# Ledger of designs, part 19: VHH binders against Uncharacterized protein C6orf62 (C6orf62)

Target 1, 229 residues: Uncharacterized protein C6orf62 (C6orf62), of Homo sapiens (Human) (q9gzu0)
Amino acid sequence: MGDPNSRKKQALNRLRAQLRKKKESLADQFDFKMYIAFVFKEKKKKSALFEVSEVIPVMTNNYEENILKGVRDSSYSLESSLELLQKDVVQLHAPRYQSMRRDVIGCTQEMDFILWPRNDIEKIVCLLFSRWKESDEPFRPVQAKFEFHHGDYEKQFLHVLSRKDKTGIVVNNPNQSVFLFIDRQHLQTPKNKATIFKLCSICLYLPQEQLTHWAVGTIEDHLRPYMPE
Short names: E, the ipSAE of ESMFold2; O, the ipSAE of OpenDDE; V2, 0.75 times the mean of E and O plus 0.25 times the DockQ between their complexes.

## First folded at step 10 (VHH; framework vhh_nb_b201)

Design u6 (from t1 with S53D G54S Y104E; at its last look DockQ between E and O 0.36; V2 from the best seeds 0.00; counts 0 for: pae E 9.2 > 2)
Fold by OpenDDE, look of step 10:
Structure u6 (fold): chain B 229 residues (1-229), chain A 124 residues (1-124)
Amino acid sequence: as target 1 above (229 residues)
Amino acid sequence: QVQLQESGGGLVQAGGSLRLSCAASGFTFSSYYMGWYRQAPGKEREFVAWITDSGSTYYADSVKGRFTISRDNAKNTVYLQMNSLKPEDTAVYYCARGGDTAMELPWEDYFDYWGQGTQVTVSS
């Protein structure tokens, strides 16, 4: 009789196989929570922490046409798209997020976060938590790192700036785990015109096999470094 | 105290070149965007170029291909190499530090500190 852990793994594999046959995603068997932290370069400045309203899991194979359309529309690179299509990756979409700064009046509203131009951000950190559906167990941190450094997305922004006609910008971190959906806005002021990039939504890419890989600690433990004192 | 000091301006003939320098002090230079603006007589201040903390650059259309902005973080200095100068480039050139947070502001308002400026005159 195999090790209880081995049995669980086997059971999970069987479940995965069954779900594939049903065109269902293993990710559909989980509840997700996600937080987004904008970490500032200045250490004294507390991170801007946001809670995602709803995390929507999507399997990449179900959206092949959309992905390819994105490539055609120059929203995604062909190379990255092909890689995604070849991998058994779960997309975790965060369409909306709310500020966790409850101490500031008005910050509880859904706000698009301005990413550019600004130089105070060091990186974007996404914290992903999950649990089995219909479980009374607490959410556990998914053992994956989701970071997007300022320099990496800025380079992409600047590249897009040269392309004046494109709306709907998607940028990704080097390891293709974090995708930012960006809204480009042209602001007209009496004095001048400015272009800004606002974060509209985030999508995390997680290999399906990592869905059951949890780290230790509670949500609070993992949020603590980013939470306002 | 934040200080920006421009240098390198002067008189040059059309087609000539100048290199402007801006020495910065009083802040962590490497963490800030830096920019150049210019103001011609009787005209509004206009954007010329900026460089990010990571070294990415952006130029006004009027100077693109002719001007190059660069920075040396070890020297806390931002540069503006100006080639193929035209009489239309005649202006006071200002060095500026980028602000911390993007707001619904024009680019000029994004910059929070300015130098005293250096005069560039291009003769025909």
Scores: ipSAE 0.254, ipTM 0.648, lowest interface PAE 1.8, mean pLDDT 83
Fold by ESMFold2, look of step 12:
Structure u6 (fold): chain B 229 residues (1-229), chain A 124 residues (1-124)
Amino acid sequence: as target 1 above (229 residues)
Amino acid sequence: QVQLQESGGGLVQAGGSLRLSCAASGFTFSSYYMGWYRQAPGKEREFVAWITDSGSTYYADSVKGRFTISRDNAKNTVYLQMNSLKPEDTAVYYCARGGDTAMELPWEDYFDYWGQGTQVTVSS
């Protein structure tokens, strides 16, 4: 029991068991802040940066209940219970976000962002910060990478174009940490006839355990590469 | 001044092949999506193929497997290789440039420049 890693795993298992008694998830014990940066290919052009108004955590299944039942019935060891909790995925939904652009002072505009066809975006970067709920501590960056490069989602959009009138499109980055919810629209003007893909919302996927792993730095430190000049 | 000049059209027998070319000038060709559209007599203009600035391609169902779009950024040229041609491929083929990638929304006039077109006639 004496080393920090074993003590942390035991503490996490006890915490998760207590949360099941209250019918709460581990994700419910955190406050979140999330930012979305659309990084442009042009090196001098600063990102279009947005702050998420509300981060909505959702568990994808009832792993906690199944784990507790297994322990209660003597089907699982405590170590096996910790391993199963590490496989729990939390979805962090970002349905609404607002611009952080200086030239739009005090604006809380709804985001309606066309992702394709365009070629000026290099990647979408999501920056996730958390802290324990009811803590006065500053938000800390979650130690995880949330990047979706333009080439990766473009390939998926091109496949969707070969399929007729499909709505409710979801695409994901290669490591399946970022999911884009896309609406396909047909733009028809006297001079234009094109299909466009519009971003509706973003969802981050990560192991629930990752919520207690933080990187170094403040929100401002991690936002600086994406802030307007 | 943006210019798109199609060439390579003509008369060909069914089952034959033809390669269309579109020479582009007046813009940074490598930064734009390029496409081919066609218009048969009495019909609306229809999509044939797109190629992105990175070289990814997309095709209409009616031409998939028979047509190949490609680009040569060194020559500022986009191509459409048409194989196994059918009489229903008879149309005027237009080269088109996708709109400015830095355009504001909404995307009115997304395809802001079109060529004059080149006639492709496939005889049975």
Scores: ipSAE 0.006, ipTM 0.349, lowest interface PAE 9.2, mean pLDDT 74
ESMFold2, look of step 10: ipSAE 0.000; ipTM 0.246
ESMFold2 (binder alone), look of step 10: mean pLDDT 81; pTM 0.824
ESMFold2 (binder alone), look of step 12: mean pLDDT 81; pTM 0.827
OpenDDE, look of step 12: ipSAE 0.015; ipTM 0.331

## First folded at step 12 (VHH)

Design v1 (from u6 with S56I; framework vhh_nb_b201; at its last look DockQ between E and O 0.34; V2 from the best seeds 0.00; counts 0 for: pae E 9.3 > 2)
Fold by OpenDDE, look of step 12:
Order: sequence, then C-alpha cells, then structure tokens
Structure v1 (fold): chain B 229 residues (1-229), chain A 124 residues (1-124)
Amino acid sequence: as target 1 above (229 residues)
Amino acid sequence: QVQLQESGGGLVQAGGSLRLSCAASGFTFSSYYMGWYRQAPGKEREFVAWITDSGITYYADSVKGRFTISRDNAKNTVYLQMNSLKPEDTAVYYCARGGDTAMELPWEDYFDYWGQGTQVTVSS
C-alpha cells in the first residue's frame, strides 16, 4: 500500500492527465489570491503592499509565441525558455493590483508602480495563496518563493534603455518564476528627456505539480512582515 | 550632513585628459547612485554620466567612448576620467548623489545633493 503521499501524487497525476485531454489546466481547479510587496532597502521603511484584484491562470503552451518573442528580444535565454515550455508550468497572471494602504488618499485605485529610476527598493516579493474551487476552506500559502531583486531587473532595464523601439518590456528573475511586464515611458521636460519604467502587471510561473504544495500558516501570517502599521 | 566635493578640474589642451574626483561624506556612499553633470557658460546644466550602487554605468551620447565614470566605495569617491577632451567639454562639472526615494522626472531631479563644482577648460 503506497505511502499516502505517493497515493496523492498518483491521484493528482491522473487528474492532470484527464485535464490535458480536455485541454484544461489543473490550475483551473483552484482559486488564487496574490499579494505583491515592494521591500525597501531601508529597514525602517515599511514595504508597499498590494493586493491583486484577480489572478488568471494560464497554461504555458498558450503563450509560447510570447515566450519566444521574449527570447528574440533578449529578455531571457533561449535555453531557459525552451526548458520552461517543456515543463508543465502554469502562469498566474496579475494584471491589476491595488494598494493595501488605506491611510493614503488615492491609493484605493489600481495604480502602476514606478520601478525605475529609483534606488530604494531591495526586492519585489509575491505571495501566492490558493484553495480548491468550491471549497469553504481558507486560502493556503503556496509553497513557492517568488522574489525579484532590484539588481536583477535593473540590469535588464538598462539593457533595454539603449533600445529606442521597445515600449512593452518583459523582465524576469534569474530562476524564471517572476515575470514583470513593464511600461516604458518617455517624459519630455523643457530641460531634457527622461525615461521611466512602470510596473503594469506580474506573472508568476509555477510548476503544476506544486499547485497542491502548501505551506503552513494563514494569509495574515505570511503578510505580517509586509503589512503597514 | 551630506557633502560632495569635486576636484581635479583645470586647463587642458584639446585631445588631453583629466580625471575628476568627488569625495562624498555624510551618508552610506555604497548605497547610492552617483552622477556627473556639467554646465557651460550660458547653457543649461546637462547630464554627463551616472553609476549605480552596483557599478553599472550610463553616459550621455556626447561623451560616450571618451569619458568613464567609476567609483571606489572604500574611499567614498566617484571619478570621471575624461579622455580626448574637446573645447565643447569646457564647463563646470558637478558631482551629484542619486536619491533614495521614488522620484519623478526630470532625471536631474533624481539627484538630491550636488557639489560646488570644478571648472574644466579645454583650449583649442
């Protein structure tokens, strides 16, 4: 009689196989919540915390062209992209997010976050929670780490900065788990032209096998380090 | 108190070289972007170069290939090596510290502290 964990894995594999036949994603069987924290270098400065309005799960195969386009644009390596396409990965799209700060007037609306130029950000942290659809159970933290350090996306920004023809930019962290969709804006002032990079949306990449891998704790427990006072 | 002090300016013939230094104090130097600007007589202050805390550099088109910005965090100093100088490079050169908060453009506003400047004169 196989280890309970082995049985669960087998059951999940069967489910996945069935869903593949239906061209459905295992991710479609889950509800998701996502939070985005901008962690600052200054420890006394509280993180900017955002809640994603809606998490949209998409199978990687549906975005093959986009991924390859990213490769062509030198946003990420061909090798890593091919590996990703071969993997059974779900994309979790966060097209809109809103500030969790209630104390700041105007933060209740969906806003883009300026990522560059600025030097105060240490990293972007995404927290993902999920539960089975039609379940009354609380959301559980997905056991995955989604971090994007400032140095890593800045290098990519600077590389793109030299290219005049790109308005929509996609950058990713080294392990290709976090993808940032960036809007490049040119501002003309009487004195000079300047470029800024605004975060428009985020996409997390998660292996389907990890969809049922939950960590312990509540949403509150995991958000506590990033919560505004 | 944040302080920036430029040095190394002077008179040089066209085609010559100068090395500017900016000594910084009053803040954690290694955590900040640093930059150089210049202002010629009767002209507006213009961007020359900046360097990130990690050492990534960016240059104005007018100086690209001729100027090199670098930093020594141990000495709290940022440098501007200027080669193949031209008369049009004549200006007061200013050292600047990048901001540590989200700043809106224009780009020059990203820099929050400035030195007093050092005069560079390139003769024909």
Scores: ipSAE 0.205, ipTM 0.623, lowest interface PAE 2.4, mean pLDDT 83
Fold by ESMFold2, look of step 12:
Structure v1 (fold): chain B 229 residues (1-229), chain A 124 residues (1-124)
Amino acid sequence: as target 1 above (229 residues)
Amino acid sequence: QVQLQESGGGLVQAGGSLRLSCAASGFTFSSYYMGWYRQAPGKEREFVAWITDSGITYYADSVKGRFTISRDNAKNTVYLQMNSLKPEDTAVYYCARGGDTAMELPWEDYFDYWGQGTQVTVSS
């Protein structure tokens, strides 16, 4: 007999040991679903909701550089960033997503989305769900917050404007869980020229230990606040 | 119909000051970013300053510390206070509206809402 939490932890530790023997990560043992909602300031306007076609988990890339850039640019605390750097983090890339409007069901294409200059978006919300691979269980919401408020990314974009940097940029939310990959584009008409920032892709950063921490509810329960109906 | 009217331009001696105004109508002014751009003869139009709907300001490096953008949402007006003017500041200054909810419109419409411009000339 034993503590159910202790039995769960022992089972997870055995799984981790088996994965190390096979040279696999914990994240490789999960399926993911992700949705992206652009929440508008006007409450009468329904959120723009998108389903990510394929969530691509990777264990390493430029994640340390992106976290340290946030500290260097005075966006986030050094201690919180150092704590995150000490964790085994998975990057969950969302390179392709499609509208959930019912009149476009089945259409999957890369989408360009202008984030600035505009002032009608309140925040970007990512909804992440996971389950063990080859499980008959339904997807469950991962217990983590993936929100990026407009004011937080606008401040970073305004900083970039004075640097005249033409290279693509990466910005992140305060808890460094949502990373936006941004293309800076110049548009010209016969009358004017302006700079815009387009969203190229979104990446979620998540400590792998959180993959087994699920909130209550179904996908449908968690999508309902953002659904057009 | 969106209208932007600049005023306050003119001739000024180097080291002097001018205050530009831009009166806006035809839209919910307090919900939009506003900005100033300038174009010198033979040059491309360049960014000068932005002010967001929440009042956050940003400036080109060439004017930082000398120019101040501000807005009065009660008067639907954006201002550019220009101090310590230099001959290099000589240009036509344009008021511009940025940011809106009309992302489904042709993207060139983000750039059709400019004022007529006001001439600023700084003499040596």
Scores: ipSAE 0.006, ipTM 0.318, lowest interface PAE 9.3, mean pLDDT 75
ESMFold2 (binder alone), look of step 12: mean pLDDT 81; pTM 0.825

Design v2 (from u6 with G35H; framework vhh_nb_b201; at its last look DockQ between E and O 0.29; V2 from the best seeds 0.00; counts 0 for: pae E 11.3 > 2, unsure alone 64.9 < 65)
Fold by OpenDDE, look of step 12:
Structure v2 (fold): chain B 229 residues (1-229), chain A 124 residues (1-124)
Amino acid sequence: as target 1 above (229 residues)
Amino acid sequence: QVQLQESGGGLVQAGGSLRLSCAASGFTFSSYYMHWYRQAPGKEREFVAWITDSGSTYYADSVKGRFTISRDNAKNTVYLQMNSLKPEDTAVYYCARGGDTAMELPWEDYFDYWGQGTQVTVSS
């Protein structure tokens, strides 16, 4: 009698196979919640925490051209990108996010976040939670790490700065689990011209097999380190 | 109190070289981006060069290959080595500190401190 875990895995594989035939994603069977934390280098400074309005799961094959474009633009390595395209990966898109800070009066809850040229950010952390659709069960943390360190995306920004005529930029962390969609803007101030990079949206890459890999704890437990005072 | 003081400007012939310095005080210098800007008479202030806390550099196209920005954290100083100077390089040169901006701050506040500037004149 196969290990209960083995049976579950087999059942999941069967389900995945059926969904593939239907051109559906296993991710379509889940509800998702996502939070984005901007962690600052200063330890006394609390993280800026955002809640994603809607998480949109998309099959990787739908964005093959974009991934390859990133390679052409030297944003991604060809080898890593090819590996990614061969994997059964789901993209979890976060097109909109809202600040969880309630203490700031007059701030639009939905705002683009300036990522550069600032150096006070240590890393971006994304927390992903999921549950089966039509389930009354609480959301569970997906057992995956989604982090993007400042040094890693800054290097990519600096590289892009040397290139003319790109407004939309995509950068990714080394393990290609977090993709940041960036808008480059040239802003005129009364004193000078400045170039800034704004975060427009985020996309997480998750192997479909990991969709059922949950960690322990509640959403609150996992957000607590990043919660505003 | 945060202070920035430029020096090293002067009169130079075309093709000559100058080295500008910006002495910083009142903050942890090594933690901040530093910038050079210039403003010619009747023109808008324009970007010249930028150096990150990690030492990465970026230059305006007009000065690329001729100017070099560097920093000495031990001396709290940012430098601008200017070679092959041209008359069009004539301007007041300013150093600026990159801001430690909170997430909620407008981008206009990124440059929170400026020096008084140093005059560079390149004669033909």
Scores: ipSAE 0.127, ipTM 0.531, lowest interface PAE 2.7, mean pLDDT 82
Fold by ESMFold2, look of step 12:
Structure v2 (fold): chain B 229 residues (1-229), chain A 124 residues (1-124)
Amino acid sequence: as target 1 above (229 residues)
Amino acid sequence: QVQLQESGGGLVQAGGSLRLSCAASGFTFSSYYMHWYRQAPGKEREFVAWITDSGSTYYADSVKGRFTISRDNAKNTVYLQMNSLKPEDTAVYYCARGGDTAMELPWEDYFDYWGQGTQVTVSS
């Protein structure tokens, strides 16, 4: 039958064919906005909310190799990771982010957020929005969940702590939609010494066709659970 | 001022047990999460275990099933019960206060909440 959903699927397929002919990714046709919320376990404590300065669609061997290596070493499924890498998948890199809570001192650098050893974080939530690049339409929320619970990434950090001299590590959530790029750092004073894992950047993985599967609501609507009142 | 003092280290034969203590002062102990770390000669300091204010516990893979972290809020003390000790457990063991907004401060301030350490040596 010639329903509107069937015609939209046909138009999307034709767009994909044109992009393949030009050797271009579908993701290159979109603008993105991304926010990162660190949700605290304590219910009274407001989330630490960050806006990503620039969302970069990334399709390089460097990221694929690092992600594949990290998954292989972290005990998460290699088969699922290989399937994701082989699909028509967008890698959305968030290399820099700025605090939306200007009252939080020390969150001015991409290297200053200590993710471990701490236990006050419940989960990391990434909120992704997109629009067509040549449109003045508002950004709309992509219908996908990007959550990385504290227990899942801490387990991986503990697993790699005894491994020799690997400064940069990559860990992923169980459904392989959120990848954390972590800097292993050695902190010391004259009195004390410790190992710290600092968050450098985040990369989101999703199928490219998902970029046009939008949920209802505005950016403001979707940020409200994480915003100061 | 926050102070942490470890004790209970010593020499023990492989397969033996030790119980480490960390006495805390200068803060409301029952409101904070507590950690144990260790550092072997020539190695980086590594995470061992931590315990939340509510009593939930977490362990490094290398010590799961052998070590138990616990706390006594009446004595302001966190413990590490170490069973089935192996020579690779030989290290200086440190306790640390963690799990509050202090982790959002500049990282060089983090060290001010650590103890001086206690030596554990496991003979083969």
Scores: ipSAE 0.000, ipTM 0.249, lowest interface PAE 11.3, mean pLDDT 73
ESMFold2 (binder alone), look of step 12: mean pLDDT 81; pTM 0.824

Design v3 (from u6 with A102V M103T; framework vhh_nb_b201; at its last look DockQ between E and O 0.33; V2 from the best seeds 0.00; counts 0 for: pae E 9.6 > 2)
Fold by ESMFold2, look of step 12:
Structure v3 (fold): chain B 229 residues (1-229), chain A 124 residues (1-124)
Amino acid sequence: as target 1 above (229 residues)
Amino acid sequence: QVQLQESGGGLVQAGGSLRLSCAASGFTFSSYYMGWYRQAPGKEREFVAWITDSGSTYYADSVKGRFTISRDNAKNTVYLQMNSLKPEDTAVYYCARGGDTVTELPWEDYFDYWGQGTQVTVSS
C-alpha cells in the first residue's frame, strides 16, 4: 500500500477517466448547498442572508464534441484529446433564494433583489458547500472564494447604461468566479423615469476538481458572520 | 439637517458653456451618489447625470459628450460642466442626493433630498 496522497490522486484520476467515458461530470457526483450574503457597508448591520433552493451544475464546455471534431478533422491525436479532458469547468446555478431564519420553516422567496441604484451594499458573498452524493457525511465548504464587491459590479452597470444593451446583460467579478444575471427594468413614477438593475440569478464558475478540495469548518462556522441579529 | 444648494445658473448663448455647482451639508457627502436633474416648463423632471461615491458617471443620451459631472469630496460639492449648450437645455437644474437603501417600489424614494434649483437659459 502506497502513500495515502498518491493513492487518493490515482483514485481521483481513475474516477475522472470513468466519468469522461460515461460522459458525466464530476459535479454530477456531488450534492451542493449554497448561501448568498449581501454584506452591508454599515458595520452594525448584519448581512441579508439567503439559502439557495437548488444548485444546478452544468458544463461550460462540450469536451466530447471537441474530441470527435479533432479526430474527424485529423487535427488531433488521441493523446492530445485526452489532455483537453483534464480541464473541466463547471457552472453552478442558483435559480431561487429563500430567507434564512431560525424560527422560519424554509419558504421560497422570489429572486428579485435590486442591486442598483443603491449604495448600502459592500459586497455579495456566495458560500458553497459540497459532499459526495448519497453520503451521510455533513456538507463541507469548498475551498474557493466567491465575492463580488459593489464597486466592481457598479462600474459594469454604469457602463451598460452608457451604451445600448449590445454590451451584455451578464457581469462578472475580476476573478471570473461569480456571474450575475441582471434584468434591466425601466420604471415610471409620478416624479421621474428611472432604470434599475435587478438580480435574476447567480452562477459560480470553478474547475470541477475544486469540488473535492474543502476548507476547514462547518456550514454553521462559515454562516455565523452573516447571520441576521 | 441635509441641505443642497445649487449655483452657477444664468443666461448663456447657444454653443456656450456653463458650470453648475451644488454645495452639500448635513451628511457624509463622500458616501452618497449625487445627481443632476432638470425640468423645462410644462415638462416632467428629467435625469441628466449621476456620479457614484467612487466617482463613476452616467449620463442621459441627450447630454452625452457635452456635459461632465464631477465631485470634490473635500469641498462637499458636485459639479456639472455644460458645454456646447443648446436652447433645448433651458431648464431649472436640480441637485439630488441618492438614498442609503432602495426599496423595490416606488422608485422616487431613492432620491430623498433635492435642492431648490438653479435656472439655466440658453438663447438662440
Scores: ipSAE 0.011, ipTM 0.392, lowest interface PAE 8.8, mean pLDDT 73
Fold by OpenDDE, look of step 12:
Structure v3 (fold): chain B 229 residues (1-229), chain A 124 residues (1-124)
Amino acid sequence: as target 1 above (229 residues)
Amino acid sequence: QVQLQESGGGLVQAGGSLRLSCAASGFTFSSYYMGWYRQAPGKEREFVAWITDSGSTYYADSVKGRFTISRDNAKNTVYLQMNSLKPEDTAVYYCARGGDTVTELPWEDYFDYWGQGTQVTVSS
């Protein structure tokens, strides 16, 4: 008889198989919470922390065309993209997020975040929490790292700047776990035109097998490093 | 105090080359975007090139393929290699430091410190 962990894994596999037959995702069996932290280079400056209004799980096959488009646009490699498409990955979409700042009146509104041009951001960190649906258990941190460093998305932005395509821009971190949906905007001033990149939404990629891999600690424990004083 | 000092300007014949340098002091050079602008007589200051703290570069269309911006963080210096110079490249060239944050553009407003400039004259 396999160790308890093996039994759990087998049970999960059975569940997954059943869900596949129903064309359902394992992710649909979970409730999710997500937070987004913009970490600044200046250590004295506290991170800008946002709470995602709703996390929407989606299967990868729904965005295959977009991924391939990204490849065509040389945003990421074909090899990596194909690998991703072959994996049983769940997409966790964060279409809306709101500031957690309580000290600023009106910050409860959904807002876009300007990512570029600016020098003050070190990285974007996404924290994902989940629990089984209909469970009274607290949310648990998903054991996955979702970080996107400034240098990595900037390179991709600069590449896009050279293109005249006005369509939505998607950039991803090197390990393809964080996807940023970017809106390119042209600001016209009386003197000239400038281009800015605004973050519209985020999507996390997580292997389905990792949905039950939780770290220790509470939401508060994990947010503490990013929380405003 | 933030200081930017340009050098390397001068008179050059069309088709020639110049290398501009900008020595920076008074701030953590490696953490900032750096850029070059130019202003021709009777014209507005225009963007030439900028380089990010990570070394990524962007060029104006008018200089793309001819000019190269680079930086040496150890020397706190940003460079502009100008090749295949044209008479229309004649201008005062300014070094600029990028700001920490940009909430409102144009690009020129992103840069918060400027050098005194160096004259580049390209003769026909």
Scores: ipSAE 0.017, ipTM 0.355, lowest interface PAE 6.7, mean pLDDT 81
ESMFold2 (binder alone), look of step 12: mean pLDDT 82; pTM 0.830
ESMFold2, look of step 13: ipSAE 0.011; ipTM 0.325
ESMFold2 (binder alone), look of step 13: mean pLDDT 82; pTM 0.830
OpenDDE, look of step 13: ipSAE 0.017; ipTM 0.400

Design v4 (from u6 with G35S S56I G98S M103T; framework vhh_nb_b201; at its last look DockQ between E and O 0.05; V2 from the best seeds 0.00; counts 0 for: pae E 9.4 > 2, placed apart)
Fold by ESMFold2, look of step 12:
Structure v4 (fold): chain B 229 residues (1-229), chain A 124 residues (1-124)
Amino acid sequence: as target 1 above (229 residues)
Amino acid sequence: QVQLQESGGGLVQAGGSLRLSCAASGFTFSSYYMSWYRQAPGKEREFVAWITDSGITYYADSVKGRFTISRDNAKNTVYLQMNSLKPEDTAVYYCARSGDTATELPWEDYFDYWGQGTQVTVSS
């Protein structure tokens, strides 16, 4: 008889075939929760933690073309990017997110986050949790690493600054699991006239097989390092 | 008390060079981006150059290849080396510091401290 890993893989392949017949994706069979933590360089400063309002599975060939363009504009491995284009990838879009800290005057449900120019962030960490739809089970952390270090995205922003018109840019971390959708704004106030890069949304890329691979712990266990209390 | 003091401006012949300095005090200089902006009479202030806390530099297209921004974290000083000066470079040049944290400040006022400026005049 088959071992548990072989039986699980065969069950997953059956599900994928059934979903193709219904014109549905595997990701549509899951509920997601996602959090975004901006980790500061100063170790005593607590992270800025955001809850994503709705995680939207997105299937688009345009994201794959943006990955390839990113490789040409950065020092990332072309071979790694080509390998990603050959795999079934789930794209999880986080278009809106809200701060879990509302002690800042003027905070609303939707918050824009300036990523550059600034020098106080160490990295962006995304925490992704999933469960089967219509399950009564609690959300479990997806076994994948979603980190984007400041130096990696700053380098890409520097490249964008060298061009004449750079609205609507997308940048990615080295292992191509986190994509940041960036709006370039020209700020003109009584104090200054400056270019800023503002985070609009985040997209996570992960192989479809990762949807059923969970790490240990609860949401609360994984959020604790980033919570203000 | 944040203080920025520009110096090194003056009158220079076209094609000449100047080096501007901005002495900073009252904050941890090495943790902040520093920049130069300029404002010609009757015109809006415009970006010239930025330097990150790690030393990576950016330039406006109009000065790229002619100007060099640099910093000396031991002396709390940012510099602007200006070569091949043109009459269009005539302006008051301002040093500026980035804000403390973008997450606790309005994004529309990212630069929160400016020097008083130093005049650069390039004669034809």
Scores: ipSAE 0.006, ipTM 0.308, lowest interface PAE 9.4, mean pLDDT 74
Fold by OpenDDE, look of step 12:
Structure v4 (fold): chain B 229 residues (1-229), chain A 124 residues (1-124)
Amino acid sequence: as target 1 above (229 residues)
Amino acid sequence: QVQLQESGGGLVQAGGSLRLSCAASGFTFSSYYMSWYRQAPGKEREFVAWITDSGITYYADSVKGRFTISRDNAKNTVYLQMNSLKPEDTAVYYCARSGDTATELPWEDYFDYWGQGTQVTVSS
């Protein structure tokens, strides 16, 4: 009699196989919550915390062209992209996010976040929570790490600065788990036009097999380090 | 209709201070980034500072440490506190609103609405 965990895994694999036949994602069976924290280098400064309005799960194969576009734009390597496309990965799209700092005067509920030029950000952290659809259970933290360090996306920004193409800008962390969709804007300076990069949306890549891998704790427990004062 | 109206300009001695205001109307002020620009005689308009809807600020090197941009969403107003003014700061100062749409087009400026400007003159 196989380990209960083994049985669950097998059941999940069967479900996944069925869903593949239907061209559906296992992720479609879950509700998701996502939070985005901008962690600052200054430790005394509380993180800027945002809640994603809606998390949209999409199978990776549905966005093959977009991924390849990113490769063409030199945002990430072809090899890594091909590997990703071969994997059973779900994309979790966060097209809109809202500030959790409602107490801050001048803060809009829905806002874009300037990522560059600035040097006060240490990293972007995304926290993902999920539960089975039609479940009354609380959301559980997905056991996955989604971090994007400042140095990593800045390098990519600097590279893009030299480009004049009119395509959307997408940058990703080294392990290709976090994708940032960026808007490039220009300001007129005495010498030239200055460029700013705004975060428009985020997409997390998660292997489907990890959708049922939950960590311990509540949403509050995991957000506590990033909560506003 | 989008309207921006600058005020607070004037004549000041070097080392003095001024506070500029820009009153905004005709749009949801709190949702837009705001900026200050300036144009000296015979020179091109130059960036001074911008502030996001959340209060993030960025300054030109020439004014960094001396100027402070802020906003009051309740009053639909963006401010520019100018300290330690120099004769080189003499210019018409303009308030600007960010564009309605974010674009990646290299030829499109981020800010698309401007006020009429307010004159700032710094004497030696």
Scores: ipSAE 0.015, ipTM 0.284, lowest interface PAE 7.2, mean pLDDT 80
ESMFold2 (binder alone), look of step 12: mean pLDDT 82; pTM 0.841

